VH-VL binders against Lon protease homolog 4, chloroplastic/mitochondrial (LON4). Designs and how they scored, part 50

Target 1, 223 residues: Lon protease homolog 4, chloroplastic/mitochondrial (LON4), of Arabidopsis thaliana (Mouse-ear cress) (q9m9l7r79to301)
Amino acid sequence: VIALPLPHKPLIPGFYMPIYVKDPKVLAALQESRRQQAPYAGAFLLKDDASSDSSSSSETENILEKLKGKELINRIHEVGTLAQISSIQGEQVILIGHRQLRITEMVSESEDPLTVKVDHLKDKPYDKDDDVIKATYFQVMSTLRDVLKTTSLWRDHVRTYTQACSLHIWHCLRHIGEFNYPKLADFGAGISGANKHQNQGVLEELDVHKRLELTLELVKKEV
Below, E stands for the ipSAE of ESMFold2; O stands for the ipSAE of OpenDDE; V2 stands for 0.75 times the mean of E and O plus 0.25 times the DockQ between their complexes.

## First folded at step 20 (VH-VL; framework fv_mosunetuzumab)

Design j6 (from i3 with light chain N34Q; at its last look DockQ between E and O 0.88; V2 from the best seeds 0.76)
Fold by OpenDDE, look of step 20:
Parts: C-alpha cells; structure tokens; sequence
Structure j6 (fold): chain C 223 residues (1-223), chain A 121 residues (1-121), chain B 112 residues (1-112)
C-alpha cells in the first residue's frame, strides 16, 4: 500500500480524515489505486522527531515534503491504519479508517510514493461475556453518552467525522450501545481531545479490554 | 439459519489456478470474518487465511502467501479463495468457515460443505 | 507455528463408557491477561466438515451434548466424552488460536 504520513493525528478506525497531498506523484498513485478498484492506502502518524506539537501547520508541511522513501519510513510509526480513499479533489484526499496495519517492509525503490508491505492486524481474542470487560464497556458507553449530551462541539465532530454517525447524530447517540467493544473503544478515542500520542497508543492496543480502559481514561478527561 | 454454501468440485492441472466460492446466508455477511481451511485426503486440517468482508482485510498463512488470494463480494455475500500455481500437494477439500462473534478468536462455528480440488497431471 | 499433538491416534471405547482424548501444544496457549486458553475442539464425521464442540478450552458450543467436556490449561488439554454414544463415532481435532491457527492430527474414536 501507499504509505501516507499523518502529521497531527493518527487515523482511528471508523473515522474520516481529510488530508492534503501536495506531491503530484503521490496524488497520481492514489488516483491509480482508485482506478484499479484498490482504493486503499496506509495512514501512519509521524514520529515526534518529525513533528512537534508546537510546530505550525506550515512547518509540518515543509517537513513532510522533504521526507521521502527510506527517510520517510523511518519517521512514521510502524502501526497505522488501513485507509480507504473516499475522494480526491485537487490536493485534498478524504480517508476513511478501517483497521490497524503494521508495516513489514518497504517495497518501493523510488522516493515517491512510499509503498510498503503491511500486515493487517486483528484484535486479540476476548470474551464479550466476561464481567470485567463488560463492566468497562458500560462505563465507557455511559461516559460517552454524558459527554455527547453536554458538548455540542463533540456532536458536531461526531456528525462530520464518524462513518457510523454520518447520517444522523440522533441515530448515533441512540445506537451507541449497539457498538461492539472494539468499535466503542475506537469511537471514544476518535472523538476525544486526546493528543496524537495518546491516540496512537489506543490505535496500537490490540487488547480490547485494555483499549477500552485507555479510551475510558481519555473520555473521562472530557467530562 | 446460518449457511455457508461452497462451489462444486474442481479438477486442475499442475500450474493452474482455482477459485472456490463460499456464499453466506442467514446473517450479516460483513459482521464476521471468513476463514479458509483445507484438508488433504485422510489428513488433518490446515489453516489458509482469513478475510474481513467489511474492509477486505486479510491475513494469510505464510505457507500460502503469494499463492492464495482471499476476496469477498458484499453485494452477493460471497467469499472467494483463489489458489495459483497449483501442485499435487494442493489436492484437498477446501472449507470456508465463519469465525464467531467479532474478536472471539480464530475458531470456527459454521463451516461450508467443502470443495474438493484435485490437482493431477 | 504452534504444534498440536493429540493422543491417542485412535481410540476404541465401548458404548456408554468414557472416552478421553489428549491434546498437547508445543507452547502455552494461555493468554494470561484474560486467563483464557485459546483452544477449540471439533468433531468431524466422514464426508462432513468439522463441527465445533468446545472453545476457550472448556466452553461448550450451543447444542453440544453435556457428555462432551473440555479441560486443561497452558499446554495440556483433554476432551472427555463421559458416555460414548453411537453417534459420537468420528475424528476429533484440537485447535489452538493463540497464534496462526493450527490443528492436532486428529483422534479417531470408534466403538469397541
């Protein structure tokens, strides 16, 4: 897959993310992927050495433009997200996150676009009927409901950036209890104001219970 | 009722490719992983890989990487296994199988009836 | 890959008697954080696909008779048929799913 660096936030499964791709070669490659009915890329957060939280958007963009090939692969996290290329308009690319990926090797010999082999990751097995995980699940759900009821900003974000809630926010809120455990964990993390490191931590956590615990901590901070 | 119905028996020459289908019904196709397992005559079971029909995510047994391709068609609720560069050792009954609830683990609650693939010169 | 070894390869048991099948994994399939064993048991009759009997080492699948039970932890597991019935004649497989799924070689259960 084409590896797309993300400077500010990892792509959480179930969420939309607009990105701007200035490199015409990368854009062309993404377009080609769509034509071949393979509309997927890998989205990977840049490591701290590549971008600081204090860096301006312009500075980050400049850094991204300079990073190519082997240099780029060393500057992105190994774990990212399978990203569906939803649309391309000019330099704007809309991505939809699906599942975690792990880079296994670099494939491309050229500097651009960076192409990598990836493993599609799967959550560790869990018992949904386990009382402990169930309790955590409900805690997360309850906390999220409270936050979403009180914060209009969150509702807007959910409406705009969640695949599950894209049609109607009311439907989303009503059916939040129907989310499976992984989806709830991802949802909570994705709508939280957590920093990129915290979100990356959630993305990398394949233990569903642990991921729920992480999400719970993030969402509690929003209350 | 949950059902997995596979395509009919295949006879192939060495070096050829085979594509086996598995049509799912009785449940939401995109909510469950589909696995493929084969069994040579009189032998045990061998896992090939899984596919998530929702996003076409896949994982393969290293033994089959490069030769096996898993796909899913959500419009028809059908999963496919394509195996290329066939060898006599690939002669087996191939099964599709459903993983139980999402994230439960790589064990299988429902199975297709199996598809015999015979590779002979 | 984790290697699964069953014993015995074949077993003949009288009707109504207990049948015991052992399965050993080359490494532990216990996920300590959840205290769960990633082990399943299947029954396969001739011309049929495997049928799930047990998962998580000891949980019976719905519809499975209570005469079937799974036990064990770590590397050593046992499938027990408390009272063998005629319909229980089959090949039984253990399977781990801690890593890449692997199966035991199977144990053929017959009536003595």
Amino acid sequence: as target 1 above (223 residues)
Amino acid sequence: EVQLVQSGAEVKKPGASVKVSCKASGYTFTDYYIHWVRQAPGQGLEWIGWIDPEDSGTKYNEKFKGRATLTADTSTSTAYLELSSLRSEDTAVYYCAREPDYGSGDYFDYWGQGTLVTVSS
Amino acid sequence: DIVMTQSPDSLAVSLGERATINCKSSQSVLYSDQNKNYLAWYQQKPGQPPKLLIYWASKRESGVPDRFSGSGSGTDFTLTISSLQAEDVAVYYCQQYDSTPTFGQGTKVEIK
Scores: ipSAE 0.799, ipTM 0.907, lowest interface PAE 0.7, mean pLDDT 90
Fold by ESMFold2, look of step 20:
Structure j6 (fold): chain C 223 residues (1-223), chain A 121 residues (1-121), chain B 112 residues (1-112)
Amino acid sequence: as target 1 above (223 residues)
Amino acid sequence: EVQLVQSGAEVKKPGASVKVSCKASGYTFTDYYIHWVRQAPGQGLEWIGWIDPEDSGTKYNEKFKGRATLTADTSTSTAYLELSSLRSEDTAVYYCAREPDYGSGDYFDYWGQGTLVTVSS
Amino acid sequence: DIVMTQSPDSLAVSLGERATINCKSSQSVLYSDQNKNYLAWYQQKPGQPPKLLIYWASKRESGVPDRFSGSGSGTDFTLTISSLQAEDVAVYYCQQYDSTPTFGQGTKVEIK
């Protein structure tokens, strides 16, 4: 897949994300992927530059324009998200997150855009009937229902979720009760207002119970 | 009633390809991974790979990488295994199987009836 | 890949007596964080697909008779049929799902 760096937050499964692609070679490759009915890329959060504390959008754009090949692959997290290329309008590309990916190797160091081989990740097996995991799941669900009723912050974040509940609170209250355990964890993290490191941590956690625990802590802050 | 109904037996020449179908019914197709497992005559079971019908994510046993292709058609609730460059040792019964819940394990509670693929010249 | 080895390859047991099948993995399949063994057992009768009997090493699938039980942890596992019935004549497979799924070579159970 084409590796797309994300400067500010990871793409959580189930969410839309607009990105702006300034590099014409990358944009052309994305357009060609859509034409050939292969409309997927990998979306990977950019690592922090520890030698620079200025994290402005202008500096981030300069870094993204300059980084190619091996320099770029060393600057992105190795766990990211399979991203569907939903639309391209000018430089704006709308991505839809689907599942976690892990980079296994770079394809051609000199290629622009960066292309990587990935493993499609699957959550570790878990026992959905285990009392402890089930209790955590219901705590997340109960906390989310409280947040959905009481705070306007969720409305802005929920609008980036791809399912119908993002359009109307009553649908959302009904539909989260139907989420399976990993989907509930991802949804809660995605609407929580968590910083990029917390969201990357949730994305990387394949133990479903641990992911639910991470999400519970994030959602509790919204109450 | 969960059912996985597979396409009929196939006879192929070495070097050909085969595409086996697995039509699911009685449950929400996109909520469960589909796995493929084969069994040569009188032999044990060998895992081929899985597909997630929701997003087309796949994983393959290294032995079959490059020859096996898993796809799914959500409009017909049908999963497919295509195996190319067939050899005589690919003669086997090919099963599709469903895992018990989305992402909850790589063990299989429902199986198709099996499709015999015979490769001979 | 994790290699699964069953013993014996074939077993003849008198009707109503205990049948015991062993399965050994080349590395531990215990996920210690959740205290769960990634181990399943299947029954396969001639001309049929495998049927799930046991998962998580010891948990019986719905509709499986009480005479089937699984035990063991880590690398060593056992399927026990406490009182063999005529319908239990089959080949039995263990399977790990800690990584790339792999199956034991099978144990044929027959009535003496």
Scores: ipSAE 0.640, ipTM 0.842, lowest interface PAE 1.9, mean pLDDT 87
ESMFold2 (binder alone), look of step 20: mean pLDDT 92; pTM 0.944

Design ks (from i3 with heavy chain D52S D55S E99S D106S, light chain Y38S W56S; at its last look DockQ between E and O 0.03; V2 from the best seeds 0.00; counts 0 for: pae E 16.7 > 2, placed apart)
Fold by ESMFold2, look of step 20:
Structure ks (fold): chain C 223 residues (1-223), chain A 121 residues (1-121), chain B 112 residues (1-112)
Amino acid sequence: as target 1 above (223 residues)
Amino acid sequence: EVQLVQSGAEVKKPGASVKVSCKASGYTFTDYYIHWVRQAPGQGLEWIGWISPESSGTKYNEKFKGRATLTADTSTSTAYLELSSLRSEDTAVYYCARSPDYGSGSYFDYWGQGTLVTVSS
Amino acid sequence: DIVMTQSPDSLAVSLGERATINCKSSQSVLYSDNNKNSLAWYQQKPGQPPKLLIYSASKRESGVPDRFSGSGSGTDFTLTISSLQAEDVAVYYCQQYDSTPTFGQGTKVEIK
């Protein structure tokens, strides 16, 4: 897959994210992948620099645009998200997050665009009817209901969620929870105001119960 | 428009199995749970279980655990109920129904026409 | 399981008169977080599947005539048909969905 660095936050499964691709070689490769029935890339959060200095968004993007090949692969998190290339309009590319990926190696000739081999990650086995995980699920659901009722900040974040909510947000929330516990964890994290490190932590956690617990912590902060 | 169309009536002997189908149309099949409810002749309604077509997750009424199997085929938008080790008291009309809310705690906005399963010998 | 008890088991009402059906749950079906009662009412005519009339105790489903109304909270609920019509002859069921779904035993409504 083509490796796309994300400078500000990870791509959470089930959400879309617009990115801006200024490198013509990367843009052309994304356009070609989209045409060939395999419109996917890997989206990986950029690691923090050791510096405590803050830089402008423009200056950070300029440095990020210069990172290629081995320099880039060393500066991105090993775990990211399979990204569907939904549309390309000029420099804007819209990504839709699917499942977690782990980088296994760089493709040896790939410098620009960076191409990596990946493992598609699976959640650790879990029993959806287990009493302990059900208890955590109910806590996450209850907390999310409070967030949806008492605050409005989630509205900006939920606009990028890809699932249709044809009746109302309460139906959508319940539907998500009954389908897939990891999906509920990802939804909660994605609509929270969590920083990029907290969201990366949720993305990396393959133990479904622990992922729900991490999400519970994040959504509790929104109340 | 939303429709749930079920397979035809079945006559079975005790100890046999039956598989009832429920074909959905008029909506995105994977967005909604399918529930199964039965009604013995002249009796009330009894919930059997639900299936999530998206995840294949299921939940069963304890009464039917071990005998009922719920499956879904997303390529044909069809849900199935298989009930094994049939007894005469399993004689009933079996309904599929769609839920717009909670998989386990929901009301049912659309119902199939029902499938009569008769167990006799 | 939450036990749902309806009263009466059968009801004969003159055409154009008011019909009242009661439903009691063995425990509260009010979800306090959103103040909604997880209670639905269904109509079942002979040879037909149940048809949803009311959800959330009092909300009328689309296409259901105005003469049908639901009320109550917690453990005690009522379905009212303000002016019984010939086509309203049916069995009516309440259902809770606060936990695993359970139904009342049904109330048969007939014309006197």
Scores: ipSAE 0.000, ipTM 0.423, lowest interface PAE 16.7, mean pLDDT 82
Fold by OpenDDE, look of step 20:
Structure ks (fold): chain C 223 residues (1-223), chain A 121 residues (1-121), chain B 112 residues (1-112)
Amino acid sequence: as target 1 above (223 residues)
Amino acid sequence: EVQLVQSGAEVKKPGASVKVSCKASGYTFTDYYIHWVRQAPGQGLEWIGWISPESSGTKYNEKFKGRATLTADTSTSTAYLELSSLRSEDTAVYYCARSPDYGSGSYFDYWGQGTLVTVSS
Amino acid sequence: DIVMTQSPDSLAVSLGERATINCKSSQSVLYSDNNKNSLAWYQQKPGQPPKLLIYSASKRESGVPDRFSGSGSGTDFTLTISSLQAEDVAVYYCQQYDSTPTFGQGTKVEIK
C-alpha cells in the first residue's frame, strides 16, 4: 500500500479524515489506485521528531514534502490504519479508516511514493463474557454518554466524523451492545480530545480490554 | 503453555546451507512475530531477523541479508531459518524467540531451547 | 546500530547482598512519543536460552521474583538484584529495541 504520513493525528478505524497531499507523484499514485479499484492506502502518524510541537503547520508541511522513501519510513509509526480513499479533490484527500496495519517492509526503494507491505492486525483473543471486560465496556459507555450530554461540541464532532452513528449518536450510545468492545474503544478514542500520542497508543493496543481501559482514561478527561 | 521447540543440532561444511525449524505451540501462531537470535560459543547475542507468520513479511539484520531466509508455515505453526554460504564464524547456537508486542523494536518473552550449528571443515 | 555496553563484565556478590549491573546505550532508547524506554534485561544460565526479566526498562515479567528490578532512562540503565540468591548465578544481558535489537556483552554474576 501507499504509505501516507499523518502529521497531527492518527486515523482511527471508523473515522473520516481529510488530508492534504501536495506531492503530485503521491496524488497520481492515489488516483491510480482508485482507477484500479483498489482505493486503499496506509495512513501512519509521523513521529515527534518529524512534527515537533513547536513547528508551525507550514513547517510541518515543508518537512513532509522533503521526506521521501527510506527517510519517510523512518519518520512514521509502523502501526497505522488501512485507509480507504473516499475522494480526491485537488490536493485534498478524504480517508476512511478501516483497521490497524503494521508495516513489515518497504517496497519502494526510490524517491517514488513510499509503498510498503503491511500486516493487517487482529485483536488479541479475549473472553467477551468476562465480567471485568464487560464492566470496563459499560464504564466507557457511561462516560461517553456523560461527555456527549455535557458537551455539544463533541456531539457535533461525532456526527461529522463517525460513520456508524452519524445520524443517531444517542441511539447508538443508549443501546447496550451496539458497539462491540473493540469498536467502542476505537470510537471513544476517536472522539476524544486526546493528543496524537495517546491516540496512537490506543491504535497500537491489540488487547481489547487494555484498549478499552486506555479509552476509558481518555474519555474521563473529557468529563 | 507457550512453547517454542527447535530442531536438533547440525554439523555443516563451509559453503553449505542449514535450515533450522522452530515449532510454536500454546498460542495463536499468526498473532506474534518470530525472531531469530544467535550466540557464538562464549559470546553475546546477535539478532538475525524477524518474520510475520501472518503475512510472511520479514526484516533482516543487514549483516545477514542475502544469506538468511526466514519462512513460516502456518499450517504447522513452524518457523524456519535458512542460512546459506556457511562459514566457521557462523558456528553458534541459534534461537527462535517470540515478540509479545508490536513496537518499532522488539523484546522477547519466549525462547526456543536453541539449535547448535557447527561449521567445520 | 545502537551499541550496548554493560558494566562490570563480571560481578561477585555475597549471598543476600545487592548486585547491581549497569547498561549504557550509545543512543537514547527513550521514545519521545510515548516516553517509554525500549530496554529489556535477560538472565541466561549455561545451556539455556535467555530468560526475560525486565522490559520497558522497569517492568518485571510475570513470574520474575521481586528481588529483580530495573531502573534508568535514556542511555543509562540498571538491573538490581536486591538480595542475591544461589539460583541467580548467571549471565545477564541488556537489550535495546528502540531500533534493530542489540544486546550488551553480558555480565557474569557469581557468588563471592
Scores: ipSAE 0.000, ipTM 0.511, lowest interface PAE 13.6, mean pLDDT 86
ESMFold2 (binder alone), look of step 20: mean pLDDT 92; pTM 0.944

